# Ledger of designs, part 267: VH-VL binders against NAD kinase (nadK)

Target 1, 268 residues: NAD kinase (nadK), of Syntrophomonas wolfei subsp. wolfei (q0aze0)
Amino acid sequence: MKIILVNNRFKENTEKKAQEIAGQLSALNVEVIIDNGLDEPYAGTVDFIMVLGGDGTMLRAARRYGQRAIPVLGVNMGTVGFLSNIEINELAEYLPLILREEYSLEARMMLEVAVFQQQSLLTRVFCLNELLLRSNSPRMLSFALEISGQKLEPYRGDGLIVSTTTGSTAYSLSAGGPIADPQLDAFIVTPVASHIINKRPLVVSPEREISLHLLEEREAIIGIDGQIKMDFGAENRVLIKRAPHPLLMVNLKAKPFFTSIDRSLQRQ
Below, E stands for the ipSAE of ESMFold2; O stands for the ipSAE of OpenDDE; V2 stands for 0.75 times the mean of E and O plus 0.25 times the DockQ between their complexes.

## First folded at step 18 (VH-VL)

Design SS6 (from QQ3 with heavy chain I55L G57A; framework fv_oberotatug; at its last look DockQ between E and O 0.84; V2 from the best seeds 0.81)
Fold by ESMFold2, look of step 19:
Formats: structure tokens, sequence, C-alpha cells
Structure SS6 (fold): chain C 268 residues (1-268), chain A 123 residues (1-123), chain B 107 residues (1-107)
């Protein structure tokens, strides 16, 4: 068996623990590749991905590997979050289940984001939580939202969030969006500081296409999972669709989403 | 009330076939992993096989003595687990139990058991 | 295959006695060990999972201990309903195997 250990090189504890765990796995005749974010994603065949850290590290793993249908396990290293399943001090005890594939999978919808300049594709990225369109100046944006070719009345404000249900507890929540059950597939479209009366959050079928473009020349950005930033101007358009593959999250322990919401939100 | 009820046991000659059913109630059967366990009269327990939920690809695993002769299946619309038993041998004589195998927290311990159905294989 | 060996194969005890049953695995199985009780003429029921965790509704007089290869089930104060056969089971590696059983009889 071959696995990837994903950690965050900027957190000293996670890098040290990744090396320790790699040693333990190697002793069990498991091939280990460490992905600390410095190198390109590993392109070869792997059986399993283990994310050591919090939600941010999981977001990077999802962007790098989420379209490859590889099981991904979140291992919490001391920060509470929504995307980890077991604690680091439990990992050794759960290894027999991992090695023998005695675990369950939960599919989490991802976004496919394509950014264009004129008719040319500039970039295509996948994300687990959200795309943010926001102003990069004190001035408001004026922008158009289209859903499956239906043009809504123009938006004015600081921006817009298009999130998955998994992302409903991230920036979308802070901007006034609803908490969604992550087992649902949907887009959640949440205005950011809208100055247009009655622009409410929308819950949209995952079968729809969402398009955004500016109606005036302004300094704007596209943010992806709060971790990637791209300049966005009047010559650009972004198209958002359901990604071809969901993230396959491993569940070794029951984590009841609804009874844990207040505790998870209270911490971060 | 969580309940498992086996049926379909009986007397069968060697080489014959039999299909056992296990009716489930009181839990979400479609999410469950299920197992068959057998016990020859006056003897101990022997694991027969396990089927995962459809959401977990419906993966099936069998003990070596029954591999290729027994088939586990499930019908989630009827909350029913099945064991198709072909090419029966006298050593297959046993009470057959269906059980649940929790996905979480119990390290695959068999937590819910039916009362069993007797299969007798003899001339 | 992991073989599970229970000791003793039977024992005789009185109500109120402390009863200890052991189970040994042919290789390390961590804490992937469960204990079952089977009363005469009845189906088995789960007592202990993860070597030491009580199943819901199981009386606190039952306890389990051990890790690796050597495991113990203890009944601190035997009750009339505890006269039964007890089985250990490993779930570390398929095939998931049971011990041969320990019959606890009334003296």
Amino acid sequence: as target 1 above (268 residues)
Amino acid sequence: EVQLVESGGGLVKPGGSLRLSCAASGFTFSNAWMSWVRQAPGKGLEWVGRIKSKLDAGTKNYAAPVQGRFTISRDDSKNTLYLQMNSLKTEDTAVYYCTTVPKYDKFLAFDIWGQGTLVTVSS
Amino acid sequence: DVQMTQSPSSLSASVGDRVTITCRASQGISRYLSWYQQRPGKAPNLLIYKASNLESGVPSRFSGSGSGTDFTLTISTLQPEDFATYYCQQTYERPWTFGQGTKVEIK
C-alpha cells in the first residue's frame, strides 16, 4: 500500500509528526510520500491520503487530490474543525482499519472553477469550500450573476460567495448564509455586504452553472478556499460548476454534525 | 426496537441449495454492514461472511470454507439480508445468525444478532 | 489466519464468585477483541468491544482487559443469569475468528 501524508510545513508540530508517522508506516511496509506543499502534487497511483492538521490543510489536499477518487482521512492535531475525523493520538489504534480498508466513505461536493479572459481559459481549479468574488479597493463592485443562463438583477456590494454545503460553515456563514448539511449537494450563493435591497442568500441545484463578471472596471479578486487569490477585472468571467468528482472523506468514527455544530463554531 | 429475524432454514441433501433471509427493523438497514455467523450443533461460532452497505460499494467478504458456494446479498427496499447457499455439504449443518457490524467506534464487533435459523444438510 | 484460544474450556462456579476467562491470539491484534455471551438455547449477545468497552445495557460486573495477544473477561460477582458460554472474537484481520468458547456452569 502507498499513501500520501499531507501536512503544513509552516506548523512545526505537524512536520515533526508527519515524519514520525511516516516512520511507523514504513515499519509496516507501507510506502509513504510526504506532501508539505513545497512540491507539485504527487502524480503517481496511491491508495490513501492522510491529512495531518486542521481544515486549512484538508482544503489544500482537496484541491490537489480531490478529483482523483482517493480516500482522504482528516487527522486532527489539536485544533477543532469540521473536516477531521480522528485525533492524532488515536491514529495508531485505527491503523488496522485503514490498512485493511475497513472504513466508510462520505462524498463531499466540490466546485469546479474556470476563469476566463475574453474567450481564453486562464485557469481551472477545484475547491472544497468556496469561491469569493470581492472588491480589492474601497469602492463597491457592480457585477452580474447568471444561473444557467438566467440573468439576475445586477449586484452591488463588496462581493459574492459561491460555496458548497461543506463551505456553508466557513466564510459564507460569516456573510449571513445558512448552515447546510454537508451530505447535501448544492451551491450556496451569499452576497457580501450587498447594497441592493432583497439580495438574499440562494440555495441552488448542483446541476446549475453559475457565471460571474463585472459590469464596471474595478479592482477585484477571486479567492479560492481563502487560500488562493487571483486578480479579476472587467475582461474576466468565472464559470462555476459541480466538480466531476466529490472529495471522498474517510469516516472511522461517527462525528454527528448537528450535535457538534455549536462546539465547532465556538472555537473557530 | 432493533430486530433481526432469520428464516429459510430446513433440511437439505448434500449438493443442494438453500436461501436464508434476515428481516431487519428498527434501524437504517441501507447504511448498515451485515454479517452471517454459523454455529454447528454443540460447537462454537464461525464467521461466514460480511457485506458492506451499498454506499460503501456493497463489498462482500467470505470465509474460505464457503467461498465460491455462498453468496451474500441485500435488498435495501425490503430491509432484508440474504444468504444463498449452494453445493451444500454436511459440514454446513449449523444454526445461521445474521448480525450487524458497526462501521464506527466498535472495531467491527458484532453488536446485534438475530435468533438464528437451523440448516441441516444430510442424506 | 489468527487463531483465538480460550482458557479454560469450561469451569464450575457458584453465584457470587469472581470468574476470569482468558483469550490468547496467535498474533498481535491490538485491541480488536470482543466478548460475547451465549445463554443456553439463545443467540449470542455482545458484552465487550475494543477489549475493554462495555456494550450498552451490559451490567458493570462484566469487565474486559488486555491488548496485543492476551485478553481477559472478568465477572466480578457471578449472577444466576451469567451461567452461559462466553466467546472471544478478533476483528483485526479477516477471517474474523472466534475462540472455542468457555462454558460457565453452576457448581
Scores: ipSAE 0.752, ipTM 0.891, lowest interface PAE 1.2, mean pLDDT 92
Fold by OpenDDE, look of step 18:
Structure SS6 (fold): chain C 268 residues (1-268), chain A 123 residues (1-123), chain B 107 residues (1-107)
Amino acid sequence: as target 1 above (268 residues)
Amino acid sequence: EVQLVESGGGLVKPGGSLRLSCAASGFTFSNAWMSWVRQAPGKGLEWVGRIKSKLDAGTKNYAAPVQGRFTISRDDSKNTLYLQMNSLKTEDTAVYYCTTVPKYDKFLAFDIWGQGTLVTVSS
Amino acid sequence: DVQMTQSPSSLSASVGDRVTITCRASQGISRYLSWYQQRPGKAPNLLIYKASNLESGVPSRFSGSGSGTDFTLTISTLQPEDFATYYCQQTYERPWTFGQGTKVEIK
């Protein structure tokens, strides 16, 4: 068995834990690769990915490895989030299930985000939460939204979020988007401070495609999962589709999503 | 009400074949891992094999005594688990139970059992 | 294969008695240990999972303890319906194996 441990090199506690776990796994004749984000994603074949940290680390892992159809386990290390399944102090007890492949999977839809300049592809990214288009200044943007070739009325506002159902509890929620069941595949299109007061979020079929472009000669920013940022101008287009492969999240423990979200909201 | 109901048991000669069925109700069968367990008359319990859910690749595993002779399968559209038994031996004589195997939280404990169906292999 | 050895194979007790059954694994199995009750002519029922967790609907007079290789099932106050055969099971590794059983019968 070969396992990737994904952690954050800027969080010392996760680095130390990764090394400790790597030692333990090696003693069990498990090959271990540590990915702390410093280097490019490991290109070799692996059987399992263990994410040590919080939601941010999971999002990075999903972007780096999600397209490879590898089981991904979130191991929480004292953070509040929605993407971890077990706590770090539980890992030792659940390790036999992992090593013997006695775990269940949950498929989470990812986004395929393609950014173009004219007709040339600049970048293609798979992400778990959302694509954000926002103004790079205090001024509102004017941009066009198309859904499967259907041109909607121009949007005017600070920006727009296209999120998965997994991402519905992330930035989309803060922007007034609906909370979606993670077991449901759908796009959530949430306006960010729209000039139209009653502009409502859209729930869109995963079979559809979403296109965005600016209607003015201004600079904007594309954000992906709050971690990747790139400039976006009038000559750019973004195409969003359902990723061809879902993220395969490992479920060692049942997590009641709606009870959890209700509790989380009460804490605010 | 959660329920498993086995059927298909009976008398068969050595070398013969038999197919058992397990009808599930009261829970989402398609998400469940399932196992067969057998018990020879007056003896203890013996694990026969396991099948995972479709989402988990439907992986099948068998105990050594039945490996190559028995096949576990499932029809999620019918909420039914199957055990195809070929090349039956006298030592295969037992009550056969279908069980659920929780895929998390209970460390694979068998939490739901059927009433069992008797298979008798005799010349 | 992991061997599970129960002790005793049988015991006689009276209603109201405290009953203790032990199960030993041939190797460390952490808490991957379950206990089952089987009444005569009936299917087994899960009593305890993860060595010490009481299954829903099971009376509180049943309890489990242990970790690693040695495990114990305790019935604090034996009731008439508790006369049955009890089995331990390890699910630490395949093949999943059961103890030989402990028959609790009326004294």
Scores: ipSAE 0.888, ipTM 0.950, lowest interface PAE 0.6, mean pLDDT 95
ESMFold2, look of step 18: ipSAE 0.745; ipTM 0.886
ESMFold2 (binder alone), look of step 18: mean pLDDT 95; pTM 0.961
ESMFold2 (binder alone), look of step 19: mean pLDDT 95; pTM 0.961
OpenDDE, look of step 19: ipSAE 0.841; ipTM 0.921

Design SS7 (from QQ3 with heavy chain I55F; framework fv_oberotatug; at its last look DockQ between E and O 0.80; V2 from the best seeds 0.75)
Fold by OpenDDE, look of step 18:
Structure SS7 (fold): chain C 268 residues (1-268), chain A 123 residues (1-123), chain B 107 residues (1-107)
Amino acid sequence: as target 1 above (268 residues)
Amino acid sequence: EVQLVESGGGLVKPGGSLRLSCAASGFTFSNAWMSWVRQAPGKGLEWVGRIKSKFDGGTKNYAAPVQGRFTISRDDSKNTLYLQMNSLKTEDTAVYYCTTVPKYDKFLAFDIWGQGTLVTVSS
Amino acid sequence: DVQMTQSPSSLSASVGDRVTITCRASQGISRYLSWYQQRPGKAPNLLIYKASNLESGVPSRFSGSGSGTDFTLTISTLQPEDFATYYCQQTYERPWTFGQGTKVEIK
């Protein structure tokens, strides 16, 4: 068995724990690769991904490895979030289930985000939470939204969020989007401070395609999962689709989403 | 009400074949991992094999005594678990139980059992 | 394979007695240990999971303890319906194995 441990090199506690766990796994004749974000994603074949930390680390892991259809376990290390399944102090007890492949999976829809300059592809990213288009100045943006070729009325506001159902409890929630069942596949399109006071979020079929472009010569920013940032101008276009593969999140322990949502939200 | 009901047991000669069925109701069968357990007359319990849910890969594992002879399968559309038994031996004589296998909360303890069906292998 | 050894193989007790059954694993199995009750002519029922967790619907007179290699099932006050055969099971690794059983008989 070969396992990737994903942690955050800027958080010393996760680095130390990764080394400790790596040692324990090696003693059990498990091959371990540690990914602390310093290097490029490991290109070799692996059987399991263990994410040590919080939601941010999971989002990075999802972007780096989500397209490879590898089981991903979130191990919480004292943070509040929605993407971890077990606590770090529980890992020892659940390790036998991991090593013997006695775990369940939950498919989470991801976004495929493609950014173009004219007709040229600049970048393609798979992400678990959301794509954010926002103004790079105090001025509102004017931008066009198309859904499966249907042109909506121009949007005016600070920006727009296109989120997965997983991402519904992230920035989309702060912007007034609905809380969605993570087991549901859908796009959530949430305006950010729209000029239209009653501009409502949209719940869109995962079969649809979403396109964004600016209607004016202004500078904007594209944000992905709050971690990737790139400039976005009038010459750029964004195409958002459902990723061809979901993130396979490992379920070792039941974690009721709706019964714990109030508690989790109160802590934020 | 959660229920498992085994059927298909009977008398068969050594070398023969038999197919057992387990009908599930009262829970989401398609998500459940399932197992077969057998008990020879007057003897203890013996694990036969396990099958995961389809989403989890549908992986099958068997005990050594039945490996290569028995096959576990499932039809989620019919909420039914199967045990195909080939090349039967006298030592395969037992009551066969189907069970659920909780995925995480109970560390794979078998929490739901059927009433069992008797398989007798005799010349 | 992990071998599970129960002790005793059989015991006689009276209603109201405290009954203790032990199960030993040939290697460490953490808390991947379950206890089952089987009444004559019936299917087994889960009593205890994860070594010490009481299954829903099981009377509180049943309790489990232990971790690693040594485990114990206790019936604090034996009732008439408790005369049965009890089995421990490990699910730490495949093949999943059962103890040989302990028959609790009426004295």
Scores: ipSAE 0.761, ipTM 0.891, lowest interface PAE 0.7, mean pLDDT 94
Fold by ESMFold2, look of step 18:
Structure SS7 (fold): chain C 268 residues (1-268), chain A 123 residues (1-123), chain B 107 residues (1-107)
Amino acid sequence: as target 1 above (268 residues)
Amino acid sequence: EVQLVESGGGLVKPGGSLRLSCAASGFTFSNAWMSWVRQAPGKGLEWVGRIKSKFDGGTKNYAAPVQGRFTISRDDSKNTLYLQMNSLKTEDTAVYYCTTVPKYDKFLAFDIWGQGTLVTVSS
Amino acid sequence: DVQMTQSPSSLSASVGDRVTITCRASQGISRYLSWYQQRPGKAPNLLIYKASNLESGVPSRFSGSGSGTDFTLTISTLQPEDFATYYCQQTYERPWTFGQGTKVEIK
């Protein structure tokens, strides 16, 4: 069996813990690859991914590996969020279930984001939480939103968020979007500081295609999961679709999303 | 009220076949992992096999004595678990129970049990 | 395969007695141990999971302890309905195996 351990090299003791866990797994004849973000994602066959850290580390793992249909377990190392399932001090006791594949899976929708310059594809990325379009200057953006070819009245404001239901508790929430059940597949489209009266958040079928482009020359940024940033200008267009594969999250413990919403939000 | 009700037991000759059913109610059957356990008369409990929910891959695992002869299946639209028993032997004589296997928090302990159905294999 | 050995195979006890049943695994199974009660003519029911956690609806006179290879089930004050056969089960590794059972009989 081959496992990737994903950690955040910038948090104290995460490298030490990753090495400890790798040693324990190696003693059980498990091949371990540590992904601390420095190298390209491992391209070979992998049976399981273990994310050591918080939601940010899980977001990076999802972008790197989420389209490969590999089970991913979130292991909390102190700061609990929405995407971890077990605590680090429980890992040894749960290891028999992991190694014998006696666990349940939960699918989480991901976004596929394609950025174009005129007609040329510049880049394609996948994300778990959201795409953010925002101004990169003191001036507001004027931009067009199209949903499956249906053009909405132009937007004017600081920007727009297109999130998954998993991302509904992230930047979308801060911008006034609803909290959504992460087991649903949907886009949540949330304006950021809109100057147009009645531009409300939209909940959109995952089968739709969402397109954004600027209507005036402005400096803008596309943000992905709050971790990747790309320049975006009047010559660009972004197309957003449901990714071909969901992130397959491992559940070893019940995680009662609705009964703990307030506590989970306070901890983030 | 959560219930599991087995049926389909009876007398069969060695080499024969029998299909057991387990009707489930009071919980979301399509999300459950299910198991069969048997108990020969006057003997202890023996795990027969387990099937995961379809979403979790529908994986089936069997104890060695029944591998290749028994097949576990499920029909989520009917909330029913099945055990197809082929090439029956006298040592397959037992009460057969269906059970749930919790996915979470209980380390795979078998928490809900049906009443059992008797299978007798004799000539 | 992990073999589970219960001791004693049977015992006689009176109402009010403290009863202890042991279960030994042929290899370490961490806390992947559950206990079941089977009253005569009835289906088994779960008493204890994860070696020491009491299943909902099970009377508090039942308790479990142990880790690794050695486990115990204790009935602190035996009641008339507790005369039954008790089984331990490991779920550490397939095939998931039961002990041979311990029959608790009226003295």
Scores: ipSAE 0.713, ipTM 0.876, lowest interface PAE 1.5, mean pLDDT 91
ESMFold2 (binder alone), look of step 18: mean pLDDT 94; pTM 0.959

Design SS8 (from QQ3 with heavy chain I55M; framework fv_oberotatug; at its last look DockQ between E and O 0.84; V2 from the best seeds 0.80)
Fold by OpenDDE, look of step 18:
Structure SS8 (fold): chain C 268 residues (1-268), chain A 123 residues (1-123), chain B 107 residues (1-107)
Amino acid sequence: as target 1 above (268 residues)
Amino acid sequence: EVQLVESGGGLVKPGGSLRLSCAASGFTFSNAWMSWVRQAPGKGLEWVGRIKSKMDGGTKNYAAPVQGRFTISRDDSKNTLYLQMNSLKTEDTAVYYCTTVPKYDKFLAFDIWGQGTLVTVSS
Amino acid sequence: DVQMTQSPSSLSASVGDRVTITCRASQGISRYLSWYQQRPGKAPNLLIYKASNLESGVPSRFSGSGSGTDFTLTISTLQPEDFATYYCQQTYERPWTFGQGTKVEIK
């Protein structure tokens, strides 16, 4: 068995824990690769991915490895989030299930985000939460939204979020988007401070494609999962589709989503 | 009400074949991992094999004594678990139980059992 | 394979007695240990999972303890319906194996 441990090199506690776990797994004749984000993603074949940290680390892991259809386990290390399944102190007890492949999987839809310069592809990224288009200045943007060839009325506002159902509890929620069941596949299109007061979030079929471009010579920013940022101008286009492969999240414990979200909201 | 009901047991000659069925109700069968356990007359319990849900890969595993002879399968549309038994031996004589195997929280404990169906292999 | 050894193989007790059954694994199995009760002519029922967790609907007179290799099932006050055969099971690794059983019979 070969396992990737994904952690954050900027969080010393996760690095130390990754080394400790790597030692334990090696003693059990498990091949271990540590990915702390310093190097390129490991290109070889692996059987399991263990994410040590919080939601941010999971998002990075999903972007780096999600297209490879590898089981991914979130191991929480003292953070509040929605993407971890077990706590770090539980790992030792659940390890037999992992090593014997006695775990359950949950498929989470990912986004395929393609950014173009005229007709040339600049970048293609798979992400778990959302794509954000926002103004790079205090001024509002004017941009076009097209859904499967249907051109909507121009949007005017600070920006737009296209999120998965997994991402519905992330930035989309803060922007006034609906909370979606993670077991449901759908796009959530949430306006960010729209000039039109009655502009409502859209729930869109995963079978559709979403296109965005600016309607003015302004500079904007594309953000992906709050971690990737790139400039976006009038000559750029972004195409968003359902990723061809979902993220396979490992479930070792039952984690009721709606009870969790209700508790989380009560804390605010 | 959660229920498992086995059927298909009976008398068969050595070398013969038999297919057992387990009808599930009262829970989402398609999400459940399932197992077969047998018990020879007057003897203890013996694990036969396990099948995962389709979402979890549908992986099948068997005990050594039945490996290559028995096949576990499932039809989620019918909420039914099957055990195809080929090349039956006298030592396969037992009551066969179908069980659920919780995929988490209970560390794979068998929490739901059927009433069992008797398979007798005799010349 | 992991061998599970129960002790005793059989015991006689009276209603109201405290009954203790032990199960030993040939290797460490953490808490991947379950206890089952089987009444005569009936299917087994889950009593305890994860070594010490009481299954829903099971009377509180049943309890489990232990971790690693040594485990114990205790019936604090034996009731008439408790005369049965009890089995431990490990699910730490395949093949999943049962103890040989402990028959609790009336004295």
Scores: ipSAE 0.883, ipTM 0.948, lowest interface PAE 0.6, mean pLDDT 94
Fold by ESMFold2, look of step 18:
Structure SS8 (fold): chain C 268 residues (1-268), chain A 123 residues (1-123), chain B 107 residues (1-107)
Amino acid sequence: as target 1 above (268 residues)
Amino acid sequence: EVQLVESGGGLVKPGGSLRLSCAASGFTFSNAWMSWVRQAPGKGLEWVGRIKSKMDGGTKNYAAPVQGRFTISRDDSKNTLYLQMNSLKTEDTAVYYCTTVPKYDKFLAFDIWGQGTLVTVSS
Amino acid sequence: DVQMTQSPSSLSASVGDRVTITCRASQGISRYLSWYQQRPGKAPNLLIYKASNLESGVPSRFSGSGSGTDFTLTISTLQPEDFATYYCQQTYERPWTFGQGTKVEIK
């Protein structure tokens, strides 16, 4: 068996722990590739991905590896989040289940995001939580949203979030979007500080294609999972689709989503 | 009430075939991993095979004595687990139980058992 | 394959006795060990999972201990309904194997 250990090199406890776990796995004849976030994603065949850290590290793993249909386990290292399944101090006892592939999988929809300059594709990226379009200046944006070629009335405001159901508890929630069950596939389209009173959050079929472009010159940014930033101007547009593959999240322990929401909401 | 009810056992000649059914109720069958266990008369328990839920890939695993001869399947719309037994041998004579295998918290212990159905393979 | 060996194969005991059954794995299985009770003519029932955790509804007179290769089921005060055959099972690796059973009979 070959696994990737994903950690954040700049978080000292995760780097040390990743090396310790890699040593333990190597002693069990498991081939280990460490992804510290500083190098290009590993391109070779892999059976399993173990993410050491919080939700941010999982988001990076999902962007790097989520389209490869590889099981991904979130291992919490101290910060409570939505995307981890077991605690680091439990890992040793759960290793037999991991190594024998005796685990459950939960599919989480991802976004495919394609950014164009005029007619040319600039980049394609995948994300687990959301795309954010926002102003990069004190002035509001005027922009167009098209859903499967259907042009909605123009938006004005600070921006727009297009999220997955997994992302419904992230920035979309803070902007007034609904909490969605991650077992559903959908886009959640949430305006950010809309000037237009009639612009409510939308829940959109995952089969739709969503397109965004500016209606006037403004400095804007596309944000991906709160971690990737791209400049966005009047010459650009972005196309958003359901990604070809969901993220396959490993569940070793029952962590009911609705119980987790209650705890998180009460603590916020 | 949670229960499993096996049926389809009976007498069959060596080389013959049988299909066992296990009707499930009182829990979400489509989420469950399911197993077959057998017990020859006067003998102990022997694991036969396991099928994961469809969402977990539907993976099927078998004990060596039945590999290639037995097939586990499930019909989630009918809440029913099946065991297709082909090329039966006299050593397959046993009571066959269906069981659940919890995905979580019990380290794969078999927690829910049916009452069993007897299969006799005899000339 | 992991072999599970129970000891003794059978025993005779009286109501009120303390009964101890052991189970040895041919290799380390961590705590991937469960215990089942099978009363005559009935299906097995889960008693203990994860070596020491009591299944819901199981009387507290049952206890399990052990890790690695050596495991013990204890019935602290034997009751009439406890005359049965007891099986251990490992779920550490497939094929998931049972011990040969321990029959607890009335003395």
Scores: ipSAE 0.681, ipTM 0.865, lowest interface PAE 1.5, mean pLDDT 91
ESMFold2 (binder alone), look of step 18: mean pLDDT 94; pTM 0.961

